# VHH binders against Putative cysteine-rich repeat secretory protein 14 (CRRSP14): the designs that were tried, part 7

Target 1, 255 residues: Putative cysteine-rich repeat secretory protein 14 (CRRSP14), of Arabidopsis thaliana (Mouse-ear cress) (q9ljw1)
Amino acid sequence: LNMNNPYLYHKCSANQGEYKLGSLYKKSLDSGIQQLSKDNEVFRGGFVYMDHTDPNGTLRVYITFQCRGDIYGSHCRSCFATARAELFKRCPRDKAAIIWYDQCFLEFSSISTGGKINYDDNICIDTARARPNAKTHTGDDSVLEFLRLFENLTNIAVTKRNNFVKDVEKPALYAAGEKRFGNKKIYVMVQCTHDLTPRACVECVNHNVRQFQDCYEDKPVGLKKGARVLGRSCNFRFERYPFVNAKTSPNYLKF

## First folded at step 21 (VHH)

Design cc3 (from bb1 with S108P)
Fold by ESMFold2, look of step 22:
Structure cc3 (fold): chain B 255 residues (1-255), chain A 124 residues (1-124)
Amino acid sequence: as target 1 above (255 residues)
Amino acid sequence: QVQLQESGGGLVQAGGSLRLSCTTSGFTFSYYAMSWFRQAPGEEREFVGAISWSGENTDYADSVKGRFTISRDNAKNTFYLQMNSLKTEDTAVYYCAADRSYYFFYEPSRYDYWGQGTQVTVSS
């Protein structure tokens, strides 16, 4: 079913080469994707990193799938089905590829990606620019307030366990919240892939916030109306409207 | 024009305490995350601990947790490391580092500005 889940972006990575249909690589990739599609725990938990081998154990394919931290069950499965179909249409021969949807991403690779920060395949999409002479908030002050909000969310993501699940000690690596700035309200989400350590999550998020400042800030006017950074290892987003389900977001905060 | 200057190093007996200071100038201190690193002879530079730009968040290397405390005073443009229960393995040159970010990094290569270092020597 079509949920409100737009396609965002994809990359077909030429760096790992191509495969032919019918090759052992393609058979192993299809086998791994099929195994993932049947695993209900993936869609209940919203994350998997799979180190998959062919039956003879000679060739490895690495597959990663994650749903946004507020998306579980049938919505997560629906996003996987959509991402799977579209990724193979867009990247039919590449040994490595990734596709992002609003509610999930799917990646495969011929080399190990688990537990590592990917600094290379990140992209920023802004929602809208502030007008050049708009009198909303100027310069560093609006960006500083935004970054203070990110500090709070980063801390929650890497220190607080998922408050919906008992007996899980690992931090959620996800936080979302909202804050009123004068007459406006800003909605924010931060997420790392669940294969990262808390410290790797900090490294990834802090790097991307710094790296993509030009994408989310329109100097000298200030903070843009919205933006998001997509990545294999971490992502963040802010908007002037709600975009996550607060009731299913672990550790959702109002600042 | 940017300057970071460590002070407070010296010789101390094992089990003792030292307090390092990092005085800064040439940038708006409150916009910067601050970190302490250390380097023993023949070793790579090692993360000791860091504090976010606001001072509200800190983290430490496992080897110093519970013994070292980091703080900052934005009014004085100064960043501190309180070192207690010192061990001979803490002997190193200690460096302060700064990066314009809201949080902090664990890797030395992420920091734009560095002090010249202060020697800490812990005798058994």
Scores: ipSAE 0.579, ipTM 0.836, lowest interface PAE 1.7, mean pLDDT 87
Fold by OpenDDE, look of step 22:
Structure cc3 (fold): chain B 255 residues (1-255), chain A 124 residues (1-124)
Amino acid sequence: as target 1 above (255 residues)
Amino acid sequence: QVQLQESGGGLVQAGGSLRLSCTTSGFTFSYYAMSWFRQAPGEEREFVGAISWSGENTDYADSVKGRFTISRDNAKNTFYLQMNSLKTEDTAVYYCAADRSYYFFYEPSRYDYWGQGTQVTVSS
């Protein structure tokens, strides 16, 4: 298993404005980041909001960090450190920004986005674009089978708990698996942010799969070899090779 | 032309049962997730239940869970809403909706096609 953590994408949100040097916003942001950096052997992500009140009002920053479902502990913290460094470098003084790595994403914002599906920051990364002749021309049946996998994983993600986490009975909002198609396999993953309800997670993933058909379909017929859709609220990925650690992945299924 | 036609509505006493049908044409039914919505007078249209394109997954509003059951017959291009233990608060116009998605949506605005609706009235 390739344990590399490549950079994928980032977005600086200009619509929320910029903070000034030495501002309470920046202080809050730094404080929140520091709070998320605390040592936790089973660290998988976190959400914090930080408030500072001055005579002019209250400033709030929301920080969301989440690792891929199979990533935790030191690896997750490593991803956080990388994401933090790069996000501040790439989006200096922006009040809102988000960065995606293969193993995690980090976002901060001056407005609350908790529980809401973000449809605006979704992107498709097509693996086939990087590899010539990555077309799998197996017809409509392959696409249907692919969708069946997504359906199954989506269902699992929103119904099954994370067995690696104690005392948490809510759905993991994560699932991964593999299925053989003839002499080849497809590996698939779906994940939602922990702030979403199961229904919201379904909405998010279903939306992305529907909207980004070109991301996984190879027209006129067949599937691409691999692709992923990144979103603030949910993401999915499929490949012809294993990309998650099955041993550390909650709800990993071999179909 | 795309058509969705609801049937099976009517007047029923509380505690009774009805079975609604939605017959479709003009699109590949088997590729669509299907949902039932309902709208009472003066209220917003609300989610009742849905079934995925494959039929493997369903979900229901909390208010109807355990009483209503959705199914589909792809060979007949029809999906169904079995309503048991009906209550007066179930009185509404029931709409069927279709969306070309693998899973279903809970929001009405997300659906591609709609039926004209069928009236269900539950009397005390």
Scores: ipSAE 0.835, ipTM 0.930, lowest interface PAE 0.6, mean pLDDT 92
Fold by ESMFold2, look of step 25:
Order: sequence, then C-alpha cells, then structure tokens
Structure cc3 (fold): chain B 255 residues (1-255), chain A 124 residues (1-124)
Amino acid sequence: as target 1 above (255 residues)
Amino acid sequence: QVQLQESGGGLVQAGGSLRLSCTTSGFTFSYYAMSWFRQAPGEEREFVGAISWSGENTDYADSVKGRFTISRDNAKNTFYLQMNSLKTEDTAVYYCAADRSYYFFYEPSRYDYWGQGTQVTVSS
C-alpha cells in the first residue's frame, strides 16, 4: 500500500559532544551504517541495535534502526535510506542524533542505548484541538475509550508474538487497532523497540501516555483529533483515520 | 489529601493464605492504577503486583505469579491482594502504592502515594 512517509522530527544531542571529520568515530559510524544497509534481516524484521567498531576494534558506535511495526522489506529499506541521508544532513558533527519519519526512525550514539529506556528524548506532536460539537462531543467517554484501546493494544504488544513471522517467539512489542464510537472511529498504535523486555515496554509506554496527557487531551473539551509521542524506546499514536496498514500489522485489533 | 491504608496482615503458616486490603480516599479511585510492593528486613522495596485503572490488566513479580491475585472494587475504593500458597520468602511488610496514572509502573520511585504498610509473617 502506497503511504506517505513524511519527516516528523530530529534531535542532535549536544550532551555527547561532536566528532571530527575523518575521526575513528566517524569511520566507525559510516562503516556501521554501511553494514546495516546490506543486512536483509534488518529490513525483514524491521529492527536492529548495532554495536559497531572500527577495524582495530578500539572505538565503538551504537546504531538503532526500527521500522513501524506494519512496515517491512522494501518499504522499510526505503525509509532507512531516506532517514540516513537526512540525519547526517541535519546533524553533521554530533556524536548522537535521532530522526523520526512516519514509517521508521534512525539513531546513533556514542554510548550504549541497547535494552534501556530513554525518558528524556521524547516529543509529542498533536493534531489541533477540536471544539466540542453537542452531537459529537464525547469528552470523558472519548478519552476513556482511547485509554481502553491503548491498554488492550499494550497487552497484545507485550504478550503476543508477531503472527506474520515464523520461529520468533518474542512478543512483537507492537500492536495497532481500531474501535468504533457511534458513527466515528479511533485508531491507535503502540510500539516499543525490540531490545526492550515486555515489562520495560509497558513501563515506557505507560510513562509516555501519563507524561504527555496535556498533549493529547484538552480539558474540558476532551480527546484531541490525534497525537503521537515519538521516543527512542517507545512510541504511540492515535488518529480519527487509519494510518497503519491493517493487513501487515501483526495482531491487529478491531472492536 | 490522598490516603492509602493497608490491612489484613498477620502471622500464617507456610502453605496458608492471607488477603490484604488497601482502602483509599482523596482521589478518584476509578481513574488510577494501583500496585503492591513488599520490603523484607534489610532489602529494598520490591514489586509484587499491579492492576490497571480499568481492572482489566494485572501483572505480578515472577516469585509470586500463580499464587497471588490482585483485584479492585471501585464501589468500595479498595484494592485487594489475595495471597495463596504462602512461603517463608513472602515474609515482608506489604505496601500499596499509587500514582496519578491510568497505568502501573514497576519501579517504586515512580509512585507518589504510599500506605504505611502491613506486616506479613510466614512461619515454617
């Protein structure tokens, strides 16, 4: 399915410093990115955390790439290529940086990020607040139904394996679904990076849904039209329209 | 003023059962997740189990899974911990904890509100 893949956001981390052109750090980073680009398993599975070194084994860089849980193969590879080019353009000398696209994110770092929850580099992007309409205003009901769907999807993400791949027993750490409210629907997606344990994934998404409540809810009006929270460790999104491919979303839930 | 009060602790022989209660006041009970933690002498406070705002999801520490059950009664503003097949290792002070969050966390540092604790002692 042809879907837009817009740029969403990026962050160049000042707290890890800069590297010089031609440095061992840059050489390791470039060779790691090149190795990733050739790894078909990354694009089949949609995730990699890479600990990569220069030829002498003296300096390490850490690279993380993940596609949205419904994006595989050539679409995932295409997102990587786009993210790669733009990330270095926007963060040309930083030792750590991350870029988010609608269908993937790419991160590199000078310190190990694998298996850890990063609470500090999250951002919420909201769709503008809707004014209540007397016929369609569902204030607390809309928020509660979003929260119920979010809860169900989180449970699916951390308990059910990806039903589209063989011989992988780890939970998918991704779920998406939809629920009907009268004549309208809400669509939700939850995803964690594949290097997290199920409990770390729960911790991450629960933190973000709590922390960014003012971003996706506008009291007393109720739930906004849509929002997404982007992070290194987990992300979620809701909209009033479909935004993932239900056919390629593992364990897709309809209410 | 948020208040949490545990009750139901006591002395019990290994293999026995106890039911702890956590009564709450000062917040809208049905909006929030609740968790149980325990602390043995000389140890850090550890996660026992939790229940989400909706009551539909629970999770438990591996050491108690299958033996302990958490539930909530919104009409009574009360959370419960049913402890079956108790072991001497379950001896601890048990705390209920809450944060103003729909969903639970595993780390004690994430919780703003704590009860005073109730002692559970399991004798061999």
Scores: ipSAE 0.392, ipTM 0.760, lowest interface PAE 3.3, mean pLDDT 86
Fold by OpenDDE, look of step 21:
Structure cc3 (fold): chain B 255 residues (1-255), chain A 124 residues (1-124)
Amino acid sequence: as target 1 above (255 residues)
Amino acid sequence: QVQLQESGGGLVQAGGSLRLSCTTSGFTFSYYAMSWFRQAPGEEREFVGAISWSGENTDYADSVKGRFTISRDNAKNTFYLQMNSLKTEDTAVYYCAADRSYYFFYEPSRYDYWGQGTQVTVSS
């Protein structure tokens, strides 16, 4: 199991403009981030979406933070610290930005993002080199089984609760598992942000999987060694090696 | 050419039942998620129910849950909407839709293909 937390990607959103030095926006943003840093419940739960107001209560900043479904406590906090430091370094004075690490992502925005799905910031990452001239075999049993696996995990993510957190009444919006395909194993994960409804989560993951197929037309998803699609509202990943902690992963299944 | 054709609509009394069919051609049916939508006059098109490509997962609008059932027959390139305990508020044009995804969507704009619709009228 790889326990590293590598940097994956970041985006500075220019469309929301920049804040000025000493601006109320910056003060509000700093205040909100500081508040999150002190909130232990955020790291125990692994998710927060907040609309933070400036000291005068007139300006709002929206901050989203989420850890991977198997990451909690001190590890989640560490990821936040790293994400915070790098995001401000990489996107100075931007009113909106997002950064992804293997174990978490951090976003801030001047406009509300909660409950909304924006696919514009999605990133496709292929961990395997695409083979030139690969023919798409839609009839390959392995591809169908792969899709079935994703379907099952998606269903589990939106129906089963997370027993590791206090909020046991809501679906985990996370599922991971493994399945043997012949002499090989595939490890898979799907995750949505907790500001989404179960139905929104289904749509988000479904879209991202489809997008992934569009990103790599030369090879069916099931024939790839590994890949992931990163989004603000959801992500998925599959590999030929274990990449999540099964012991701390809610709803980890061995198919 | 891709075709989706709804059938089975008509006039029925409240409390009655109808079975809608959507027959498809021009694409590999077994790889598509299928969905039923409906639109009443002056209203927006709304989600009724859907079935995944494998047929293993279904979901329904709250308004029809427990009364409507969706199924599919891949050998016939057809999927169905069994409507029981019909209500006057179920009156609408019903549309079938198809999308090349492993799961289904709840928003109409997400679907690749659409049928022409079939009228369902439930009288009091």
Scores: ipSAE 0.867, ipTM 0.949, lowest interface PAE 0.5, mean pLDDT 91

## First folded at step 22 (VHH; from cc3 with Y103W)

Design dd2
Fold by ESMFold2, look of step 25:
Structure dd2 (fold): chain B 255 residues (1-255), chain A 124 residues (1-124)
Amino acid sequence: as target 1 above (255 residues)
Amino acid sequence: QVQLQESGGGLVQAGGSLRLSCTTSGFTFSYYAMSWFRQAPGEEREFVGAISWSGENTDYADSVKGRFTISRDNAKNTFYLQMNSLKTEDTAVYYCAADRSYWFFYEPSRYDYWGQGTQVTVSS
């Protein structure tokens, strides 16, 4: 498995306004990001939602960071460092912004949305369109098999605790797996931000699967070769090749 | 020409049971998640419970958990609600709804297809 961590997308959110360099907002944001960078538990667990106030108590900044569910430790920390540097370069003055990398995302905002689904700025990136005369799957059957696997993974994500840890009952809100369709395999991953309830996670994922059907399906041919949806509250991906580390993915499924 | 038709409503004493059915036509039932909602006079439609397209996943409103059971029979294009230990607060018009997705939603606004409703009246 190739551990490259490509940039995927970013969004500078105009709806919360701008700050000036040197402002108290920027100082509070930098303080929060620095505090996060020193917290080893963030990189062991792979998630944080931080409600940060500057030491003077004047401004609140909200920071979310999450690594993909198979990425921990030094790989997660490395992704944070890359995301931190690039987010400020690409969004130098926005009060809210997000950047996605293959292995993590980093977000900040002036408005609290912890624990709630955020549907803003969802995007889908497809890997390739299926060719019109492809012979491995036709029409609805390949999409239906994908959705059956996706339902199984969604159920695992919201019902099963992380099987690599003990005495934690909260579901992992992540699942990945593979299934053989004819003479080839489909690899799928789903993940929600860890601050969501299981109900919110399912609702977020179901919404995105519906919203982006044209992105992962190429009618009348069927399922595309791969696609991914990037969202602020949930993400999913499928490919015809492995893209997560099965050994570090909680509850990894082979059908 | 999509049709959803509820049946099985009626008058029951508190503590009693009813089974509601929702028969469907005009669409491929196995591609749809199904939900029950209810509405008492002067109130908004309220989520009761739902089942995924395959029947493998369900969820219920807290007010009905342990008393109500949802199921579906994809071979018969029919969706069910078994209601036990009924309370006067369960009195409402019950609606079935369908959404073309593998899972379900909790808000009525997410559903495009609705039945006409069946009255359930629970008396003391």
Scores: ipSAE 0.617, ipTM 0.837, lowest interface PAE 1.4, mean pLDDT 86
Fold by OpenDDE, look of step 25:
Structure dd2 (fold): chain B 255 residues (1-255), chain A 124 residues (1-124)
Amino acid sequence: as target 1 above (255 residues)
Amino acid sequence: QVQLQESGGGLVQAGGSLRLSCTTSGFTFSYYAMSWFRQAPGEEREFVGAISWSGENTDYADSVKGRFTISRDNAKNTFYLQMNSLKTEDTAVYYCAADRSYWFFYEPSRYDYWGQGTQVTVSS
């Protein structure tokens, strides 16, 4: 299993404007990030949404951080450190920005984003297109099987708790697994941010699967070799190879 | 031509039961998530209940949980809403909706196709 944490994508949001050097906003943002970095519980749980007010109580910044569902502790912390450093380098003076790595994402904003589904920042990253097989017309069947798998994973994500995190009774909002398709396997993952309700999580993932069909379908052949849709509120990924740690993944299933 | 046709509505006394049907044609029914919505006069259209394309997952509005049941028959291209223990506040036009998704949505704007609706009136 490749445990590297590659950079995936980032977005600097211009619609919220820029802050000036030495501004109260920057101070508030830095203060919030610093506070987050000292909170070990965040890295044990793998998620935080915080509204941070500057010391003077005049400005508020909103910070969201989440690790992939199988990533905890020191690895989650490491991802945060990397994300933090790169986000500020890539989006200097932006009041709002988000960055995705394979193992986590980090967002900050001048407006509240908690509990809301954000579709605007969604991106598709596909793997190489599957080679057409002129002899097999199983494209539609494979897509349907794929959707069934997603339905099952979505259900698990919004109903089963994360047994790796103590004292949290809410659903994990994460599920991963594998399924054999003929002589090959598909590995799949769905995840929502923990600020969403189970209902909102389902809507988010369903939306992404519905709207980004071109991301994962290769008509008329069927599925691509792999793809992922990244979003602020939810994401999904599938590959022909294992990409999550099954041992640290809550509710990992072999279908 | 895509068609969704609701039936089974009418006048019923409080505490009574009705079964609504939604008969579909012009699309592959088994590939669509199905939902019931309702709209009372002067009110917004609201979610009642839904079922995933596979039929494995359902959900209901809190106001109808325990009283209403959703089901589908793919062989008949028909979608159902069993309504028990009806209340006066259940009075509305009930609409069937379909979307090409593996799961259903709770927002009306997300659905591809709609029926014309059937009137349900619950009297005191």
Scores: ipSAE 0.834, ipTM 0.931, lowest interface PAE 0.5, mean pLDDT 92

